# Designs tried in a protein design chat: VHH binders against o75319. Part 222

Target 1, 181 residues: o75319
Amino acid sequence: GNHIPERWKDYLPVGQRMPGTRFIAFKVPLQKSFEKKLAPEECFSPLDLFNKIREQNEELGLIIDLTYTQRYYKPEDLPETVPYLKIFTVGHQVPDDETIFKFKHAVNGFLKENKDNDKLIGVHCTHGLNRTGYLICRYLIDVEGVRPDDAIELFNRCRGHCLERQNYIEDLQNGPIRKNW
Short names: E, the ipSAE of ESMFold2; O, the ipSAE of OpenDDE; V2, 0.75 times the mean of E and O plus 0.25 times the DockQ between their complexes.

## First folded at step 14 (VHH)

Design np24 (framework vhh_4orz_3; at its last look DockQ between E and O 0.93; V2 from the best seeds 0.80)
Fold by ESMFold2, look of step 15:
Structure np24 (fold): chain B 181 residues (1-181), chain A 120 residues (1-120)
Amino acid sequence: as target 1 above (181 residues)
Amino acid sequence: EVQLVESGGGLVQAGGSLRLFCAASGFTFSSYAMAWLRQAPGKRREWVAFITSRGRTYYADSVKDRFTISRDNAKNTVSLQMNSLKPEDTAIYFCAAKDWPTLYGSYDYWGQGTQVTVSS
């Protein structure tokens, strides 16, 4: 059942707002049923997520969930009404063009609708690192023209962990620019 | 017609201060994000400071704690207070505007630029 995801304890719960963007990355929050297997200081619930965002003087305006499962928490159990979008993202390969397009479309739509506030897009996969970092960097590179190494450095610094999967890093650094349509 | 007009540039000794102004007209200033960018001879244009329509600010590492961007929506101006100036701050400084909330990417409107020269 409610097994803690592999290596989930190794990652900081929530990163920092990425300067000049609307992104913040975090690992998947775990609902109460997982807490039996966690020390109190290890817990990171949906409520904890919102508290940590508030501690940074920020506010979430959208959560993009990149996981394939609903087992970790349910959007209905979030402490505040915030828009929630699930984009099923394969976790073992560079995301395909359809997934990249869906992510870009969601981000651009949010930015257009939220020009007059400072709300953040929260993005997570299981660890908030590899799939999350890839898609955020892909957006920054393709849509906002950020150099690959600068995008990766910005993500790594703000997440508090370095992107780990070499195939993702290689695709960001050396792969083709993806079309935005 | 949209206009962004910079002023306040000039020659200053290292360690000195300057304040740049950008007067905006021809668009709804309060809904636009504003930026200062600079271009030194032989270098690429780089962002210096960015301010959202809601007033959140960002600074390049090279100018953090020395420069301050601010905006006055009633007067349609954005300013850049530059303190503790160094010779490497020498550049043409451009005011730019976009109707989008993020720093990166292209800008819709640009000023003509104002020269800032910091001597040793």
Scores: ipSAE 0.636, ipTM 0.837, lowest interface PAE 1.1, mean pLDDT 91
Fold by OpenDDE, look of step 15:
Structure np24 (fold): chain B 181 residues (1-181), chain A 120 residues (1-120)
Amino acid sequence: as target 1 above (181 residues)
Amino acid sequence: EVQLVESGGGLVQAGGSLRLFCAASGFTFSSYAMAWLRQAPGKRREWVAFITSRGRTYYADSVKDRFTISRDNAKNTVSLQMNSLKPEDTAIYFCAAKDWPTLYGSYDYWGQGTQVTVSS
């Protein structure tokens, strides 16, 4: 269906680049069929995503979609020049090791191949906050050795919203390091 | 042999300026991100400024708008212009290089460091 996700309107469409990283988080863009249920100023399509990124003088090099559905938009709605990766990620629970591994692997691969540019890894779930924030922070903590509180603070500041799920926060702060590739 | 050699450190009064230089050799400089880190007595080492291989810069909040990092790929050098220096900026400053596009994590190569002392 084309029902608007709950609380979707409450979140900023696009965050800011996380300084020193290639990450940018955003909420899920919605394809045209959703526009009938939105005010014009509430609309956020794949096209709007790219426009907003350009307004920040940035460029997307990869989109990682963490939603657990395919109903929001089609990969065909994206420019062919920007690869799209789907990682089905269940909401409200800490991502499993396989999901974490897939995310880390994708990020690492992108960084290896894109050392010669400043393109961004765009990461989103439904709201671009909890699942998105967890996986980005998990990467920074496990792979880059960032202190958990610093990673969380950095993400929150750049996304413009704070991680909300206590189980995610607790896992990031006190949970075990997950194996890397 | 890989070498990073810092210079330009010294004693300066609060409010003064210094410019640090780092000369690199022994690796493909243009493909590496460069950073300045510092370590004050009794404190942990902290990153100060970072510059990607493509010239994008990032700064720690404590030095933002006061320090400027720049690089010259033709000369294999990276510099740190430090203005409005404060006593809390006193530290050993290290030049570091990494073959990775993020400022966090381990660096591949390190200089020996240069002492910066800011008096009150």
Scores: ipSAE 0.868, ipTM 0.924, lowest interface PAE 0.5, mean pLDDT 96
Fold by ESMFold2-Fast, scan of step 14:
Structure np24 (fold): chain B 181 residues (1-181), chain A 120 residues (1-120)
Amino acid sequence: as target 1 above (181 residues)
Amino acid sequence: EVQLVESGGGLVQAGGSLRLFCAASGFTFSSYAMAWLRQAPGKRREWVAFITSRGRTYYADSVKDRFTISRDNAKNTVSLQMNSLKPEDTAIYFCAAKDWPTLYGSYDYWGQGTQVTVSS
């Protein structure tokens, strides 16, 4: 149905670009059918997403959707010029190695093809926080060699909200590096 | 052969300014991202400023609003303007290049460094 996700209104729609990376995190956009349940200032449609990114003088080149559902919006709601990748992830669980590998492959492929521009990789789950923050930080730690606490601090600062799930934080700090070629 | 050669380092009093230069040769400079990193006595090497091939700039919090990185693709040069220098800025400053658009991770090419000493 057209039910607003639990606590969705509690989070900022879009964070800021993470400096030195191509990442920007946001909460799930909600298609027009959800707007009946939202005040005008609470609306965050796919169109609103792109307007907010533009207001920051940024441009999206890829969206990675980590939600376990397709009910919130459809790829057709996005500009045809912006690639969309769906990686199904379950909330509350640390993503498995296969999911981590798919995320890393998508990011590396985008960066290789976009060296000569400044376009961003937009990453979201439902709230743009736990699954989103985990995968972005995991990429920075495993691929870019960033210290776990530095990656987490950078994400928290730019998202405007701190990672909430202790199992995600513990895995980032103390878990194994997932080697993917 | 690939070379990155730094210049412009020296001794300056706190509150002063220095401009560092890095001359690049042996690779397609205009397509590479460029960085300045520094290493202070007894400390790990840390990044200071980064400029993408498109000219977008990033700065470490410790130097933001005091340092400016710029590049000149016609001259194959990257420079770092350092203003309002502090004793804590004392370090060897390294120029580095990578064929990748992100700040973190490994760099392909490194200069030998130039010493900057800021007296109190």
Scores: ipSAE 0.741, ipTM 0.861, lowest interface PAE 0.8, mean pLDDT 92
ESMFold2 (binder alone), look of step 15: mean pLDDT 87; pTM 0.883

Design np25 (framework vhh_4orz_3)
Fold by ESMFold2-Fast, scan of step 14:
Structure np25 (fold): chain B 181 residues (1-181), chain A 120 residues (1-120)
Amino acid sequence: as target 1 above (181 residues)
Amino acid sequence: EVQLVESGGGLVQAGGSLRLFCAASGFTFSSYAMAWLRQAPGKRREWVAFITSHGRTYYADSVKDRFTISRDNAKNTVSLQMNSLKPEDTAIYFCAAKDWPTLYGSYDYWGQGTQVTVSS
């Protein structure tokens, strides 16, 4: 199946760096086999991702892939110099504590190793919105003490799209802080 | 012992300029990120400017294009150039430092603050 993910075309390929953080969010890149079903201006390959990041005068140091599939692109489609981490995350459900823990540890490990540069952590799910926004906001709230509404507003502004899933928003605003760090 | 000492605050008329300085001692200044935060009476503390150990800068929307943060690692100082000052910029301005590359979260060291008053 080379089916374009539902609503994938509705979203901006890449957001902006979230100021004061190392996060940048984007929708899933699609490997070359998907391009025959896309107009040139709709294409967003792994190469296109890195070109768009460079156009913002930014550099990726880590990609965290939250999709529950490997059909959209392969790690080998990415530059060998950029680490890739897969965290299989089911859509629709609030990510479980194990997933949240893995995300937090990956982020903190990257930040400790990259204090001396300005490289970004690129995070994506299928649309770069719900799972992506949830985990980034969860990190900001739980680890960095950001107020939930401030974290959500920052993510929405920089992604260029608002978090859509009410259960995700509800958990961020009123759910427990996960102290598994 | 660690110290952050602010200077340069004072009274200024709307539209004027001030430059704040923060002198740091007792830690490896060049490896720390530095921030300026402010607190107006009856309001929560808010960040205004942040500079990474490598010189990347971030500004709150309220001060963007008016304030400039810079650092001098040879002198262990961080400064904040404040232009086109507005009455709403009136606050105590704090210098803060952290050994972590992100703006949010706890800061390791804080200055005592310097008062900035902007009259209309």
Scores: ipSAE 0.702, ipTM 0.834, lowest interface PAE 1.0, mean pLDDT 92

Design np26 (framework vhh_4orz_3; at its last fold request DockQ between E and O 0.89; V2 from the best seeds 0.86)
Fold by ESMFold2, fold request of step 17:
Structure np26 (fold): chain B 181 residues (1-181), chain A 120 residues (1-120)
Amino acid sequence: as target 1 above (181 residues)
Amino acid sequence: EVQLVESGGGLVQAGGSLRLFCAASGFTFSSYAMAWLRQAPGKRREWVAFITSVGRTYYADSVKDRFTISRDNAKNTVSLQMNSLKPEDTAIYFCAAKDWPTLYGSYDYWGQGTQVTVSS
């Protein structure tokens, strides 16, 4: 099916580069088969994603897809020059330690291999907010030593929407540091 | 042996300018991100300015539009132009380097620091 994800229209398509990091967050792009249910100004395709990134004078070097489905777009719809990684992340609950580790490993690998350029890691779940925000903040806290409230504020400001799930927020603020290896 | 050597510190009146320099040796300077940090008496060390190996810059809010970080890969130097100085800018300023492209986290190498004192 091509059903529009619930509340997807309510979220800004693409955020801004998070200063001092290589992250940019966005909601899931939708392939053309979804456009029957969208007004022209509501469309946000994989092509639209790359155009919006270019408008910001940025370049994507990796897309990390946190959704638990392949129905929104095919990786083959992305430029071959942009690596794509799917990390299946269950919604509604704090991601488990293995999911967090996979995310950290992918980010660290990208940063190591991209020290000589300025390319961004694009991260999305369905809305580009709760799972995306959790994993980005978890990385900043555990790996880069950012204070929880500072990580959350930075994500919220750059995404243009505040994290909504209280269990995620509480885990970021009060939960344990997760291992980095 | 890696060395970062700061210079250019001193006493200056409020509203004045100073330019700090950091000379680097013992590593591949052009591949490292560079930063200036500062520590005032009784305060935690805080970042001031950051420049990646490819030249993207970031500034702390307290110095934005007054300070400019730049690098010269041919001379292995990073500099900090400090304009419109305020007494609150009084601190020891440190040059730091890391082989990683992001602002946050720890740095691999540190200079000894240079004192900047801004008088009322």
Scores: ipSAE 0.799, ipTM 0.904, lowest interface PAE 0.6, mean pLDDT 93
Fold by OpenDDE, fold request of step 17:
Structure np26 (fold): chain B 181 residues (1-181), chain A 120 residues (1-120)
Amino acid sequence: as target 1 above (181 residues)
Amino acid sequence: EVQLVESGGGLVQAGGSLRLFCAASGFTFSSYAMAWLRQAPGKRREWVAFITSVGRTYYADSVKDRFTISRDNAKNTVSLQMNSLKPEDTAIYFCAAKDWPTLYGSYDYWGQGTQVTVSS
């Protein structure tokens, strides 16, 4: 259906580039069919996403969609120049090894192929916070060797919201390193 | 053979300026991100400045607005302009290169370092 995700309105539409990385997190953009259920100022469409990114003088080079549904928007709503990757990620639980691997692989592939530009990896789940934050942090920790607390702090600061799920935080801080291959 | 050779270090008074240079050879310089790191006596090596292959720069908070990293791909050099130097900036400064666009993680190549001493 076209019901607005719970608490979706409570989160900033788009975060900031994470300094030193190519990541930017945002909440899920909603296609036009959702607009009738939103105040004009609450609307955040795929078009709005790109406008906001542009306002930050950034450019998206990849969108990773971590939502577990396809009802929010269609890949066709995105510019053809920006690859779209869907990684169905179940909410509220720590992503499994396969999901983590898929994410890492996608990120590594992008970084390898986009050394000659400064395009960003846009990552979102529903709120662009918990699943998004976990996977970004997991990447920074496991692949880039960033300290868990530093990764979390960096993400939180740039997203403008803090990771909320204790199980995610705990896994990042104290959980095992996940394989990168 | 890969080489990174730093130069430009020395003794300077607090408030003064230095410009460090790093000359690179033996690898495709233009495709690498470059960084300056420093190690003060009794302290761990710390990151100072980073510049991606496309010229995006990052700075440690301690040097932000005082230091400027830049690169010249035609000359295979990276430089660090250091202004408003402080005694706490005293360290061996290292040039490093990595074949990756991110700030974090390890570097592929290192210079021998150049001493910077800031007197009070």
Scores: ipSAE 0.906, ipTM 0.944, lowest interface PAE 0.4, mean pLDDT 96
Fold by ESMFold2-Fast, scan of step 14:
Structure np26 (fold): chain B 181 residues (1-181), chain A 120 residues (1-120)
Amino acid sequence: as target 1 above (181 residues)
Amino acid sequence: EVQLVESGGGLVQAGGSLRLFCAASGFTFSSYAMAWLRQAPGKRREWVAFITSVGRTYYADSVKDRFTISRDNAKNTVSLQMNSLKPEDTAIYFCAAKDWPTLYGSYDYWGQGTQVTVSS
């Protein structure tokens, strides 16, 4: 059978909206076939994701999936009304400039088309922490001029877990600003 | 010509209240996000309150539960109700507007500012 990702149970399913932004971070939802290995309180399916977002009085307008796999859930498991974007990222390494620019372009496009509503951009990798936190913070630093430590603190507080990968943290604090071409 | 004109500033004793107004003209006010930022003597300019085009509000921790931002699209006005004022609230208060739904980043238009002085 289907194997639960390593340490997946250690993380909160969904964070809170990052105030002043349209971002919300979460861990990867697991389709119903994984539930045989989970207690009821551990389940976090695509349906559970939307229920938890609604419980916060929020609404998703876009999901950005940063995982390098499609085995955890399928886009067809999501409501037809919510756009889904896959940006393949490899864990452990800092995302390359091409990946960073794809993420920025998707976020800017969504914000431009959604000025007249309050819908969220949901971002996830496997744990909703390292790749997710890196790309959200990189966007805030590079596009919105947020100081690196402020961006990291905001993400950590709202996600409910601190960024763990030292190479990601170092790049955010001391790395170059990635400008658009 | 785009204009943001602040009013309502002045001198008030600690614990008092003031209401600031910002009259906007020259752009489609209802589609813009609006903010109040302040700059105290010897300090960096900081945001205080933000309201999106759809009415969602955000407040800096220093003013939470004391200040209320609101907008009136019919009158092209954003206001800031300031209660329980402290000497630390002494600053020039600026109205700002942006055609973007997020708090952070640059603003498209700025007012000249209005002075708020809170005596102990």
Scores: ipSAE 0.755, ipTM 0.881, lowest interface PAE 0.8, mean pLDDT 93
ESMFold2, look of step 15: ipSAE 0.785; ipTM 0.892
ESMFold2 (binder alone), look of step 15: mean pLDDT 87; pTM 0.877
OpenDDE, look of step 15: ipSAE 0.894; ipTM 0.936
ESMFold2, look of step 16: ipSAE 0.751; ipTM 0.882
ESMFold2 (binder alone), look of step 16: mean pLDDT 87; pTM 0.877
OpenDDE, look of step 16: ipSAE 0.894; ipTM 0.936
ESMFold2, fold request of step 17: ipSAE 0.778, 0.777; ipTM 0.896, 0.897
ESMFold2 (binder alone), fold request of step 17: mean pLDDT 85, 87, 87; pTM 0.866, 0.876, 0.876
OpenDDE, fold request of step 17: ipSAE 0.905, 0.905; ipTM 0.943, 0.944

Design np27 (framework vhh_4orz_3)
Fold by ESMFold2-Fast, scan of step 14:
Structure np27 (fold): chain B 181 residues (1-181), chain A 120 residues (1-120)
Amino acid sequence: as target 1 above (181 residues)
Amino acid sequence: EVQLVESGGGLVQAGGSLRLFCAASGFTFSSYAMAWLRQAPGKRREWVAFITSASRTYYADSVKDRFTISRDNAKNTVSLQMNSLKPEDTAIYFCAAKDWPTLYGSYDYWGQGTQVTVSS
């Protein structure tokens, strides 16, 4: 049931904005029902997410949820002013082309509508690391022409944790560019 | 017709300062992001400073704390204040514009460039 995800406590709740982009990565927020298994300083609810973003003098304009579940929190737990997009992704495997294109389309749509502000795209999976880092880096490489190693370094530094899955890293470094439609 | 016209370049001694200006016309300047990029002899062009339409700024590590980018939407200008100049800052400096709020990727419009030469 309501068990804390494996290794969730090992990761920083929220990274920093990736400079030159609109991306910020974080681990999955956990609704209040999970807090009985957490010390006060370990809690990271949807409210805690927005408090930490404000502490960085940043503002969220979109949340992209990459988890394959809705058990951790519900969209209703988020402020009405922040759009929420669910893209179901399974862990361990490199996201398929359809998933990559959905992510790119959502990011491009947000950027087009938010040119006149500095609002962020918040991206998370369970740990805010492998699926999250893969899709952000894939976007930077394929759409914005960033060199793979530079994209990975930027993500790792700003997230505060390095991408762990070798198959994801290998695909980013040596895989084909997924052409935007 | 879109134009970006740079000015303020010249010869300066190491440790000196220069202020570059870019005058923009022919597009809605206030909605565009603006950048300064440079190209030194025998090297690839590299970005130096970037300012969003909302006036958020980003700097390359090589110029951080020495250079300051700013914009004046009423005058359709972007400027680059360059302090503590080093010989390795010698390059042609280009003004560039894009209708997109991120640093990376292609630019829509480019100036002709202005030469900055820093002597030892």
Scores: ipSAE 0.661, ipTM 0.835, lowest interface PAE 1.1, mean pLDDT 92

Design np28 (framework vhh_4orz_3)
Fold by ESMFold2-Fast, scan of step 14:
Structure np28 (fold): chain B 181 residues (1-181), chain A 120 residues (1-120)
Amino acid sequence: as target 1 above (181 residues)
Amino acid sequence: EVQLVESGGGLVQAGGSLRLFCAASGFTFSSYAMAWLRQAPGKRREWVAFITSADRTYYADSVKDRFTISRDNAKNTVSLQMNSLKPEDTAIYFCAAKDWPTLYGSYDYWGQGTQVTVSS
């Protein structure tokens, strides 16, 4: 069935753009079939996502979906003009090197092709927090040379919620740099 | 040959203003992001302002609301307007360029720097 994800209502729908980057994080949008289980102010559909991004005077150029399911919304629910990338990522576990490399490759490819605009890379998992925050911070640390604590603080501030998974935080602070070539 | 040449530095009293210029040549300026970074005596180099090829600007908290970065693609120039200068702004100011739209990471090209000294 179409049941709302555990604690999904506890999180802000969309964060702010992370300054100096092209990243914006959000929780998973829920297609129309979930709306019967939500109050009007709790609804966050794919359309609501794009409306909230527009309200911030931002524009999405890519969505990276990190959920390990396809039940929440379909790529067809998104505008045809916005590329969609699915990277199946298991919750609770630190993402493996293959997942990290796929994420880095997608981000680098987008940035290379979008130097002349200011479009954002939207990243989400179920809550837009742990898997999302891990991969964004991992990219900033490994590719951009950002200090781990600075990357985590930037993500937490812009998302409006702090990374919760201690194993993710530990890997970001003390884990090895993942070389991507 | 790629060149970034800074100008406009000098000695100014606290509360004063300076405008720094960086003239760029040897690359497609309009497609590069541009930055101003500074290094004070005995301190690490830090970024102060960044402008993307799409004219998006970012400022370090220490200079926010006092400094303004701008670019002129027709003249291949990036400028830094520095207002309400403080002794803590004393540093060598570097112009830098990168063929990448993000603030963080390495820069492709660097100027020689221009000295800014703010007296108390």
Scores: ipSAE 0.681, ipTM 0.849, lowest interface PAE 1.1, mean pLDDT 92

Design np29 (framework vhh_4orz_3)
Fold by ESMFold2-Fast, scan of step 14:
Structure np29 (fold): chain B 181 residues (1-181), chain A 120 residues (1-120)
Amino acid sequence: as target 1 above (181 residues)
Amino acid sequence: EVQLVESGGGLVQAGGSLRLFCAASGFTFSSYAMAWLRQAPGKRREWVAFITSANRTYYADSVKDRFTISRDNAKNTVSLQMNSLKPEDTAIYFCAAKDWPTLYGSYDYWGQGTQVTVSS
């Protein structure tokens, strides 16, 4: 269905690039069929996403979609020049090791292939906050050696909203580093 | 065989300027990201400025609007223009290189450092 996700309107559509990284976080874009239920200023389609990224003088090179549904928009709604990766990630629980490793491999692969440009990795879940923030921070901590509190602060500042789920925050601060096998 | 050699350090009065240079050899300079990091007496090493192979630049908040990093791929050099210097900028400045486009994480190669002293 065309039901707007719970609390989706409460969040900023797109954050800012996280400095020193290739990450930018945003909430899920909603295809045109949802716009009947939205005021003009509330609309955030795939087209609106790319317009807002351009307004920041940035360019997307990859979208990683962490939602556990395909109802919000289709890959066909995106420009063909931007790869799309779906990682089905259940909300509320800390992502499992398989999900974490898949995210890390996708990010590392993109960075290896895009050393000579400044294109961004766009990451979103439904709100672009909890699953999105967890996986970005987990990557920074485990792969790039960033201190947990620094990673969380950087994400919160650039997203414009603070990570809300205490189990996600606790895992980032005190949980084990997930080493690749 | 890989070398990063810093130069341009010295003593300068507060409000003055210095330009640091780092000459690189032994690797494909144009494909590497380059950084300047510093270590003040009794403190941990901290990053100052970073430049990607695509010429994107990043600066630590403490030096933003005062320092400018640039690279010259024809000469295999990275430079740091330091303006409006403060006593707090006193440190050994290190040039570092990595074959990765992000600021954080490990660097592949390091220079020996050049001393910058800013007197009040």
Scores: ipSAE 0.700, ipTM 0.851, lowest interface PAE 1.0, mean pLDDT 92

Design np3 (framework vhh_4orz_3)
Fold by ESMFold2-Fast, scan of step 14:
Structure np3 (fold): chain B 181 residues (1-181), chain A 120 residues (1-120)
Amino acid sequence: as target 1 above (181 residues)
Amino acid sequence: EVQLVESGGGLVQAGGSLRLFCAASGFTFESYAMAWLRQAPGKRREWVAFITSAGRTYYADSVKDRFTISRDNAKNTVSLQMNSLKPEDTAIYFCAAKDWPTLYGSYDYWGQGTQVTVSS
């Protein structure tokens, strides 16, 4: 439908690239049908996403969509040159180990194939905060050996909003490292 | 055999400048990311500057706008230009290399380090 997600307007459309990584986080883009419910300065379509990334002198090489719906925009709304990966995740719950493994595999595959460029992995859920921040931080902790508090601080600073869900934060700080396979 | 050899360290007064060099051999330098990390006595090793194989640079907040990392693939050399040096920049500076485009995680190769001392 054309209903704006709850609190979607409360969040910055797109964060900044997380330095030393290939990650950039953003809230879900909304296709043209949603624009009648938005002021011009509130619009954040797929086209607006790519314009904002270009304004930062960055380039997207992959989009990972963590939402549990396809109603906000379709892959066809994205440039053909940018791969799109859907990983269905339910909000409020810490992503399961299989979801974490899929995310890690996609990130590692992209990095292997893109060593010779500086293209970014764009990650979003509905608000680009809790599921998005969890999976990015989980990757940094488990794969890159970043200390949990440092990963969370880096994400919060670059996203411009702090992770809100205490169960996600607690899992990142005190949960086990997921050695997939 | 892989080697990273640092040079250019020394003693300098606060506000001064130093240029560090790292000469690399034994691997395909142009395809590796290169980094400078430092370790002060009693502190953990911390990253200072990072340059990807594609030439993108990253700096720790403590050195931003004062340090510049660069690479010369024809000479297999990475350099760190250090300006406006402060006493807190005093550390052993290490050159490191990795075959991965991200700053964090393990480095494949390390130099032996070069001492930088900044007097107040």
Scores: ipSAE 0.662, ipTM 0.815, lowest interface PAE 1.0, mean pLDDT 92

